# Designs tried in a protein design chat: VH-VL binders against p53630. Part 12

Target 1, 237 residues: p53630
Amino acid sequence: MNSKSQQQEQQPIVFVTGTDTDVGKTFVSTLLVHKWKAAYWKPVQTGIESDQGDSETLKNFKIAASTWQPPIFTPTYALQKPLSPLQAMEYEPNVDIRLLDFVVPEEWSAENPLVVEGAGGVCVPITRKLEITTDLIKHLIETSGHPVYVVVVARSGLGTLNHTLLTWNHLCDNGLRSHLFGVILNGEPNEGNVQALKKFGVNIMAQVAQCTTAHDQDMELHELPSVESLMTQQDVE
Short names: E, the ipSAE of ESMFold2; O, the ipSAE of OpenDDE; V2, 0.75 times the mean of E and O plus 0.25 times the DockQ between their complexes.

## First folded at step 4 (VH-VL; framework fv_guselkumab)

Design a5 (at its last look DockQ between E and O 0.53; V2 from the best seeds 0.00; counts 0 for: pae E 2.6 > 2)
Fold by OpenDDE, look of step 4:
Structure a5 (fold): chain C 237 residues (1-237), chain A 120 residues (1-120), chain B 111 residues (1-111)
Amino acid sequence: as target 1 above (237 residues)
Amino acid sequence: EVQLVQSGAEVKKPGESLKISCKGSGYSFTSYWIGWVRQMPGKGLEWMGIIYPGDSDTRYSPSFQGQVTISADKSISTAYLQWSSLKASDTAMYYCARLGYYSDWLFDYWGQGTLVTVSS
Amino acid sequence: QSVLTQPPSVSGAPGQRVTISCTGSSSNIGAGYDVHWYQQLPGTAPKLLIYGNSNRPSGVPDRFSGSKSGTSASLAITGLQSEDEADYYCQSYDSSLSGSVFGGGTKLTVL
């Protein structure tokens, strides 16, 4: 196609993390996957005894405005209990998650971005050595050979300021400032929180909501920033 | 090179059935949507529907829902547009087109068109 | 009537700049959906001219440009040439119709 598409020498890996569990990471990841025509990978899935898994959720999520068929890669680890990876491993003594086990799927052609969904928040332990999601992000930065960026999903409503700022600052303090695309707020629109977070230097990428009409979902999808625009912003900062 | 080759012109009578084809080559046929677009004589382009050959997921324009059937045979990289009973008003040029990945609903490659004439 | 509105015709002399407007609504262009442009030469199939509002495919001269603002999009042709005489269609997605929509088409005449 045009020069812009050709100039993108290397497609990015975008790690989607959150301030907590159940903040809408899967939903936001789905939107980003469709917006960016990206592939999807959740390295660690828990709760498969009672849940179909986030990969299946993403696969079955229909967006009328999108014609993208996302490649979905199998989790490196799938654990039975709906707990954090560390806790879930207590019920599976033979499972020993190691950071070195997380290799970008070979099936990823790198023709499109890869959205990687983390489990829980940034401080969630994922190994028996008490390595956390942040360590997984760093591992991918060091080993993937691709630009790696981070999106933080947070709730939009009351109480999100503290959790969002703690998460944001944690990532910054761990040397990931230059890898941060921004925060996506999930929930009812809250301009007050948006403005407050911006005052603290947090980049707010978008506000989205799960309980919207099909029309609203489509609008939200298309209001999300392009991956190219985000990458450009990082180069300027 | 990506190519879409459509079947030849058709001359039919009202009430007859018709199935026209669009064969894709030069790309992974099962990995791209194929759409159909109608252009009546001297008129503009009208989207009819799309099909994903990989799993046969099909979407129709509301205006064409129930009026035509879109299908695909991935074994021969061919998409089809079918009428059970043609009307004179179906007289038009019909294009197949591939949806690209660079943008949603982007028809990046087009067939040469199939002229369908329905007259008594 | 087409969901996207285009002028039925535009004309220009060789070397001139012409613009073709595509006016939509809050359910299509205004909703943020990308606009694509197609060129249809007389007696031929449509060809992709601009995609994603402003991107040119390989082989399309830089004298063709696209833009989008609000509920409208525009195709600009600079240095108009005789071979540019064709029908031009804008296209987008409409959420209210859950499908692709085309403009009514614009016939460009090179004087």
Scores: ipSAE 0.395, ipTM 0.767, lowest interface PAE 1.8, mean pLDDT 93
Fold by ESMFold2, look of step 4:
Structure a5 (fold): chain C 237 residues (1-237), chain A 120 residues (1-120), chain B 111 residues (1-111)
Amino acid sequence: as target 1 above (237 residues)
Amino acid sequence: EVQLVQSGAEVKKPGESLKISCKGSGYSFTSYWIGWVRQMPGKGLEWMGIIYPGDSDTRYSPSFQGQVTISADKSISTAYLQWSSLKASDTAMYYCARLGYYSDWLFDYWGQGTLVTVSS
Amino acid sequence: QSVLTQPPSVSGAPGQRVTISCTGSSSNIGAGYDVHWYQQLPGTAPKLLIYGNSNRPSGVPDRFSGSKSGTSASLAITGLQSEDEADYYCQSYDSSLSGSVFGGGTKLTVL
């Protein structure tokens, strides 16, 4: 009775990073997981002494149009203090984060995309060797055996032109341009900022805002691009 | 083999309470939404509500909000539809159906139906 | 009263092609939500026929096909057989109701 949709291309890993902490990465990750019927993994979670973490936040976020229940994988590292992973390890000396420990969860069936949410922004230090979120992205590219893409979440408000351009250019300068799906602006729509970023060659995938009504959440989900269309766009480079 | 087995036909009087059941087997019961659909005699299908047994997240059609209660007992893999006070207009066939993963709001497997007759 | 509009009946001779339309609105099919189709044989429960606009589950013959355009969807049946006599329902999500809506059903008669 069950007919599987044929997929010609290997299912991707999509790494969600941001221009800063608290720009809405978990909200955007939640939308993408529901739009793409994806699984979710937060490889490094901090602040668990007082917060259930981003995996639980995503699990509890319900969108009326979506009946998808994502597989949610356990973080490789979970640290107590609400600090960068590097700083949080100072309070847990028995923890030594190494990039090689970040292995794509074996439980991921690879029948659907995997959304991976990073900690903070692209330069957040993760290991005692001062490896940053960008190094984690490169590690997944090198070791996962799947296509890896990057989505940048930025706030849509004041200051975003500077922060978004710095983040975008950092990723491009690190050899990740061919992996970038684009930027999602989170906050009240701002056409001026969108057009300014586009003039600099930044690909704006979508503009979303956190909202409390089911209707508004359904509309935002509707407006997001499919993962298939984004992968087709990357073939053109 | 995925199966949804519903409780047997019911003949009731207006004002009586009723709880009908839908037992799921052959799959992870707590990992799939299960929904209820009404079909009045000679009429089409009407969605009533859905429940996710894993966390009891329950969503109702506006037409049925406050008119019925949807619940589940995950320890026995059973979903329920219940009325506190039946009306003659509740006479219908009631189906449970599982929501599949391949698309949103997809009723992929259906129970055999429970006929409820409410008459004086 | 159905949110999705289907013709009440359609007929065709064995071997012919028929289509069943399903017309919605901007709050359901027109918003881009998937359309599913169910077959209900006389005296039986509905059975999934087409999901996600055009996908056939295992065991459904390829003479059944689905499509969607704008605010409407269509089920096409080619090579009609007597066993195809049934009621057919379309279904989609509706954002104004925050839930599922069904079409009124179409009775297919094979002449």
Scores: ipSAE 0.525, ipTM 0.806, lowest interface PAE 2.6, mean pLDDT 91
ESMFold2 (binder alone), look of step 4: mean pLDDT 95; pTM 0.962

Design a6 (at its last look DockQ between E and O 0.69; V2 from the best seeds 0.74)
Fold by OpenDDE, look of step 7:
Structure a6 (fold): chain C 237 residues (1-237), chain A 120 residues (1-120), chain B 111 residues (1-111)
Amino acid sequence: as target 1 above (237 residues)
Amino acid sequence: EVQLVQSGAEVKKPGESLKISCKGSGYSFTSYWIGWVRQMPGKGLEWMGIIYPGDDDTRYSPSFQGQVTISADKSISTAYLQWSSLKASDTAMYYCARLGKYDDWLFDYWGQGTLVTVSS
Amino acid sequence: QSVLTQPPSVSGAPGQRVTISCTGSSSNIGAGYDVHWYQQLPGTAPKLLIYGNSNRPSGVPDRFSGSKSGTSASLAITGLQSEDEADYYCQSYDSSLSGSVFGGGTKLTVL
């Protein structure tokens, strides 16, 4: 037996985006997947000519406190060049990414949450029509039939205020305010930036760091909010 | 029905090698962790280690790291615990147990135990 | 000796309520990790009794209940019966050891 029966009937899709590339989206997604006992899907993977891909990274990431084995679904698109999807397609003329191609994997049983990791930041172009990550989020909201929420991963240190606020405001201005769970700051703790962001109405979910001991990683995992608590918070707002 | 069936009791001498087994049935063997727990005579339960037969990921307790080897043969849904050289202090009951899928570190089903006696 | 501390023994008369404590620390129960309880009848293998702090598996009577607060957990048995005489173990995860930990066990005697 397990505690699965206590979960909500309709599980959410949580889209993990970032303020930039290499801000730690894969790391944060991994933590969330283990915290929520979730499945994982990265719709678009680039740079497969030079690295193993984020799905494999997530699969191989070990968290001592977690015995969860996450279902991982294959990217809809995997591109060779380590560039934005739009730029990467310039080297693959037969690839034409369309928003309609992004359908939630059928293999997802919807018994657990689905963490969806985006490429780069919210304004990263995904299609030849110059549709961006924000458009992909909207597409999932419109077509998946599930509650869709967004987590923003940002750096914790210098410069993050501008990038985080721009990203946050962009999502709000695009009608996604009610879908925003919050921001996870990745890096050395920075209470000043946390307080500053909160003054602007940004919900800070957690501060995490990749360069920690196994003990620290276990603690970070536990400190993350439950998906249920976040959903309840959204209902109140 | 989920079942874990362990191999029979063992009587050994110090210095001998030993490999005991735990066969799982009634569930997908490669989709769940399986662990080993020691119970010395008249003592409590001690976690030894776990293995995920799906990819052979293995985790040991610090106290048992290097002292035993945990392995699995997924083709016959069997996990193993083995010693290269037994000690008298290894005399104990050994249980295998399955870990629950959605609850971290939950031992939801247990084998009947294998008694190992090591004496001169 | 054990990372989780239990009283070595408790006793009660039939029909009474007994409680078994499990005291941990900030690196296990206090860190928020779930506590599980196991019953071991004499001469048998342990059996899952409570999981996730307070959940009962199918077949476990509602006389058994679990709770957790702070750095401690507790198993309560109401309407004590003779068949409840057994050893009881709490179990959790410890981040400092990066592994599972058991309590020392409590022998319950029904008088």
Scores: ipSAE 0.888, ipTM 0.943, lowest interface PAE 0.6, mean pLDDT 95
Fold by ESMFold2, look of step 4:
Structure a6 (fold): chain C 237 residues (1-237), chain A 120 residues (1-120), chain B 111 residues (1-111)
Amino acid sequence: as target 1 above (237 residues)
Amino acid sequence: EVQLVQSGAEVKKPGESLKISCKGSGYSFTSYWIGWVRQMPGKGLEWMGIIYPGDDDTRYSPSFQGQVTISADKSISTAYLQWSSLKASDTAMYYCARLGKYDDWLFDYWGQGTLVTVSS
Amino acid sequence: QSVLTQPPSVSGAPGQRVTISCTGSSSNIGAGYDVHWYQQLPGTAPKLLIYGNSNRPSGVPDRFSGSKSGTSASLAITGLQSEDEADYYCQSYDSSLSGSVFGGGTKLTVL
């Protein structure tokens, strides 16, 4: 690693992916955005025919401890059907998603981190060439000019060992181990699952649950690690 | 430069209504929270509530919820604090203050204050 | 009845060091929330003095400093000057109230 005195202090991009649809990526993204004073970008949004989308959900989620008003950037693609981006394009044939179209928003001042939320899980197909979410992550690593890290959101409960290990190992097998901040487990605490995942070498960076009380939401936010501590953790061999 | 200019002193009787104002200038009014803080005579500061004029998100201190109304008019960069029925115990200095963007709950710029006197 | 407790007054001679304490609880300072400090000169509005526990805005002399430990925060003023005579307030977020709380204020008298 280079000496800190010679490095540029660039703000990171943190890609939030998941083990599955509906594991809580948007809730976790919201917590991270408020914790890190970050901007937010959902590059591909599907299902807009019946849903206001994840950007609006994040905008409307209020956390009492936070007065941060995140910059929220328009999706590069917004598709009607609640399907994978690939499948949704079958209903909008004039749309042809290409990885090169995913350019970090020019409006991002880069004074604070950027949280990027993926669609579905790491193998979700995005383009007609069958490029997947993992390929989008690699694209951002190669083209953004910023450090890129990955957070995996997973359920805390039944079934998560299989889904989390498959996702984690997939990312490691694709050369992304050094980019992984870790896994955030979402749901009722399950210490058995936490310990099992740790034995497999999975880094559990936090455990959260969506709660209705402002006090509990404040506590979830406060207990999350800072982006700086996570970046420092990646520098240690 | 950032300035918050409040309306002038008020002398009122119990039961009367009142709306005082705070005009922001020198910054993007809709991009920052603005809050109200009460200071009773000879006493300390009490947070009353905040509003984000960009979307009218409004949060009240439990002590003031239902007691006052906080609002904003984006077209003239002005925030308001209002009472429908004043009490003698509302006699105080009222400050508006802007919240800083990058630090939670930081009151970075303050208005000059509006003295409200409620007595017969 | 302030959620954050400050001494009502402190005093010092010119050139001395004084400190002003701010004692909170597990729902505010003790939960790790930042402490901000404001100076209110006689007859004037409060003015930001220290933010984020220890940071000075532009124009605040370095003889003012802040710190936080456990459930308490402290404002220190070194090289005391007559123009420092003012009321000083600490402030933090309180999770039980879902909002901001101020200390009761400390009147600094320069002898």
Scores: ipSAE 0.746, ipTM 0.888, lowest interface PAE 1.0, mean pLDDT 92
Fold by ESMFold2-Fast, scan of step 6:
Structure a6 (fold): chain C 237 residues (1-237), chain A 120 residues (1-120), chain B 111 residues (1-111)
Amino acid sequence: as target 1 above (237 residues)
Amino acid sequence: EVQLVQSGAEVKKPGESLKISCKGSGYSFTSYWIGWVRQMPGKGLEWMGIIYPGDDDTRYSPSFQGQVTISADKSISTAYLQWSSLKASDTAMYYCARLGKYDDWLFDYWGQGTLVTVSS
Amino acid sequence: QSVLTQPPSVSGAPGQRVTISCTGSSSNIGAGYDVHWYQQLPGTAPKLLIYGNSNRPSGVPDRFSGSKSGTSASLAITGLQSEDEADYYCQSYDSSLSGSVFGGGTKLTVL
């Protein structure tokens, strides 16, 4: 028993990105939020003309074992068009996104982790200066005053080897290797792809399958690691 | 605690066969590559090859291809380095080392080494 | 085989700073592959000192630091102590060999 060590532990920010759009980032973020009793923040949301957005999706999520609701913070920007933030801004000339605008919500007490969900993949352009999701992650590392880690969500099936390796290697090449918790594969189990990714050095932290019933969602929570175990595996300052 | 424990020192004559071992403990043996590194007396480190014990996939340095055999027995968490016919030039310290989870060829944990002496 | 180039020896007095260079080529460090550093005390196995150009594993003092620029990397040791006397090796991946390459090693003497 080491309650003393646990008291000394600072709660992290965990940035959830993906290998592409529509790989299940919101579903996985929702599971992590409920698993860790975390708060949730989606810094920039696009496509609101045709969809409710990820924050609203999270508010409507139900699991069988809990009526607990996470703190969900308002996006810093919400844009009309279902495009990258850079392209969506072309349709809204009075909006000029800057990395400095992304300040961790003051409402976050840091009693629990904060799950931050990105828009699309790591190379998605966010600003008119062509700063990408990876630059946003670096900005949060530099300015938040909290440990920041990254989770990559990828599809389990066809095409995942190429897309996951491109994403993983991009993050490593950008100096973020020590901040990577790992990859969560979303979809039907594919052990061949898991073993292939492991041989390439990718850390597979969990496998989950998107589902709609509260019972099935509760079962998926068992597949996810605790935030404490993930932090223990990291060689961080 | 991750630990790699190697077999003891060997003294052999040219032409003899030899198999040395490296036993891993404190981690999932089948989930990490194990590498072999040679250090000749008074010289630097030279990688020989690696094996993934989960499926026995093995990759050799061009300098060691056909000169040695690397194998593993996952049931006892042990990797092996083997010579069919030793030469005096094989006299060296041999290290086993684990590659980390990241595919950057990081040797994160090392065995204590096995000294192999080949003389007439 | 391809070997990263290190000076064979460096020396310094207690409390001083020394720097050990590691020069590669376009197929390894110059291609953007990370550099790792290992410390080998006399009569012992190598031990990981720096990984991923500049990261320290738990238990390595902050007076050890690494950097990378172009085709070269450097290991800096500040506040030299007598127990730092050892051989130091850099290592990277080489795409032309599809495998690991080590530097020739640098013997550090603490005067």
Scores: ipSAE 0.000, ipTM 0.407, lowest interface PAE 17.0, mean pLDDT 85
ESMFold2 (binder alone), look of step 4: mean pLDDT 93; pTM 0.951
OpenDDE, look of step 4: ipSAE 0.851; ipTM 0.925
ESMFold2, look of step 5: ipSAE 0.646; ipTM 0.850
ESMFold2 (binder alone), look of step 5: mean pLDDT 94; pTM 0.952
OpenDDE, look of step 5: ipSAE 0.878; ipTM 0.938
ESMFold2, look of step 7: ipSAE 0.668; ipTM 0.856
ESMFold2 (binder alone), look of step 7: mean pLDDT 94; pTM 0.954
ESMFold2, look of step 9: ipSAE 0.636; ipTM 0.837
ESMFold2 (binder alone), look of step 9: mean pLDDT 94; pTM 0.954
OpenDDE, look of step 9: ipSAE 0.868; ipTM 0.936

## First folded at step 5 (VH-VL; framework fv_guselkumab)

Design b1 (at its last look DockQ between E and O 0.52; V2 from the best seeds 0.00; counts 0 for: pae E 2.5 > 2)
Fold by ESMFold2, look of step 5:
Structure b1 (fold): chain C 237 residues (1-237), chain A 120 residues (1-120), chain B 111 residues (1-111)
Amino acid sequence: as target 1 above (237 residues)
Amino acid sequence: EVQLVQSGAEVKKPGESLKISCKGSGYSFTSYWIGWVRQMPGKGLEWMGIIYPGDDDTRYSPSFQGQVTISADKSISTAYLQWSSLKASDTAMYYCARLSKYDDWLFDYWGQGTLVTVSS
Amino acid sequence: QSVLTQPPSVSGAPGQRVTISCTGSSSNIGAGYDVHWYQQLPGTAPKLLIYGNSNRPSGVPDRFSGSKSGTSASLAITGLQSEDEADYYCQSYDSSLSGSVFGGGTKLTVL
């Protein structure tokens, strides 16, 4: 590993967002963390009244091929209700989420990539000023001092063409095309949907299934691209 | 710094039970996988299984599934390998080894070995 | 038998170069999993020699080197010395077994 601060600033932040809630962002984040030997951060977690949260889910999901033990950083905000952060704050009125509060954890050594998992999809409201997940991504681009990239997780099946294209085009229209690594489809493989999305110029990074066996998870991990190859591809495009 | 200290040599008869130990020190015992490796006389290394003492997740090589029990006592930083009924073919050197949490499936530190002799 | 194939023995004179091969399959080395090498001196426990295909831990001389290509890996020893006489094992993860596999071992003799 590199201990020089200049080279540490070249380690990327990769923001994992989705087309919707519960599309498999945490499972995909787990695969990426193990593939890239990355650290993990969920900046805002909701629904903790009934769920231990995505950080604990990732920690407990073991992948047979990988004995990597990721650094896992505490959420900046953790709210009780399983709602968007904006709506969850209505049940905790003493909480006032501000984008400025989302500072990359000091404990991140930057010797390895950081995977950051968003809440819900790209338009999910985060703050009382109606700032959305896309604004959080832009905030990290502007303030972190690291290269920032985006991975979109989408369902493989019914409705995904519409939702994926809307999400992809939204990110492109917000000036984030040069930051997009691509889309990972989660669920039963659907070649028709893959080919249709490719015709629209969407980069499909992989197809994975959240309930795969250990052997299948090892194969899915193997098929994922390295972070270095994705950075090289994006810098040329 | 990091040490794995194994229990002493054993001489047993077929059919007897045995439990050998591996005590880890100089690191956070519950944060690393620890595994067992067999070496039969004059033969190579064979992976038997691993355990994560933090939650007792235990995995066996197919060749050893049901043949041995791997366990840990995190209160004393000790892993165990156990037979309920020894066979003469169990005569071997047994090593414990720690898996790196950085490099995949790297056995970075090894115990000194426990020689188990099962008389014919 | 072992899933990873090594020659049973190799030999060389002092100062020479020897290589030890480690041949796997599409479920281990061919799938891109890292190869690690261990040295076992007579009467001792195995010790880490090379990790992550080609990295040397501190204290291992630079005359030891590792490489990987396709379904195979190699350990090279240059400037052979009498204290290099030992058994050498390669090791990788195997996805079909969901676990570790070792090569059968190679006895290096210094003539």
Scores: ipSAE 0.542, ipTM 0.818, lowest interface PAE 2.5, mean pLDDT 91
Fold by OpenDDE, look of step 5:
Structure b1 (fold): chain C 237 residues (1-237), chain A 120 residues (1-120), chain B 111 residues (1-111)
Amino acid sequence: as target 1 above (237 residues)
Amino acid sequence: EVQLVQSGAEVKKPGESLKISCKGSGYSFTSYWIGWVRQMPGKGLEWMGIIYPGDDDTRYSPSFQGQVTISADKSISTAYLQWSSLKASDTAMYYCARLSKYDDWLFDYWGQGTLVTVSS
Amino acid sequence: QSVLTQPPSVSGAPGQRVTISCTGSSSNIGAGYDVHWYQQLPGTAPKLLIYGNSNRPSGVPDRFSGSKSGTSASLAITGLQSEDEADYYCQSYDSSLSGSVFGGGTKLTVL
């Protein structure tokens, strides 16, 4: 029996970034992982002294409509302090994060997409050389041998226009325009902001809400675009 | 070849306990959900619940929640359905079935069924 | 009774085309969840016939086809054969029940 497995010659890596911390990257990543039957990897985890980590959060997040059991790979770096990777390293002098250390997990069979969750926003420094999340994305593009795409998670409400546009333009200015799947807005639906962002050429993939009932989550999951459709859209552009 | 082999037919009285089994082979038992489906005599199929043997995550149909217990022993690739106290109304054919890995809620392989008869 | 509604019975002569409908609602088929079909021959366990609305697993003849539209799905059997006499069940997911749902089943008789 051959089930609805993604029979693509080369499965994509989808990097999930955000406009800020706590915008719902982990939540959105969870939805995407289940929607696409993807594996999950957060290369850098901070705050393990006080938090279970996003990997564990994703693992424990149950979606009734989904029977997918996501492969979850261990972070390359796990830091104690709930700070940016650069700042967290100040408390761990023996840790020196380098971009070269970020290798796609060998455990990834590449039979399904890989969702990669970034720390914070695109300009978050992750190395002592002041390399940022954008540099990590570029590194994966250059070294993974797989198509790499980016999803931006943003808040849906007040202030999101500025933050989303800054993030979007930053990625575009850094040569990643052709790698952008789009933006997922997390929060109370705001059609005004959606329309405004679209006028600026931002692709809005979906609107989701983190604090919804199980039923609503099931519905949101279903409404998310397939990875195939997103890839097809990129080929046309 | 994927196979699900269920335990033999059971004849019980009301009030008795029962545990029936479903043994999986030909695949990684801990990597797939396995579910139970009831079929009363001359009636249709009813989903009862599912279990993921890898971590024992279990989900029940609301109609069967608290009525039965689903469990698994991954060391012998076996899933179980059990009753603490059988009723006459529990008389039915019970099927175990594996869920597809990539298609949500798709029962791709089925056991041969276990007939449970409960009568005084 | 069943969340998904099927006709209790359908019949056809050998070589004919028959269709079995499966009617759902906005919380299952209408919500976009996939429909699967199972064949149950007399005295046997159900067998997967169609998955993902219209896909055939290996070993299933192309005489069997599935489709979905709106809140309903349909199983079509062309070139009806005597061995097709069986019960057929549609199945999907229902968001309101947070679980799997089956149709009531359709008995197909080959005349």
Scores: ipSAE 0.845, ipTM 0.921, lowest interface PAE 0.6, mean pLDDT 94
ESMFold2 (binder alone), look of step 5: mean pLDDT 95; pTM 0.958

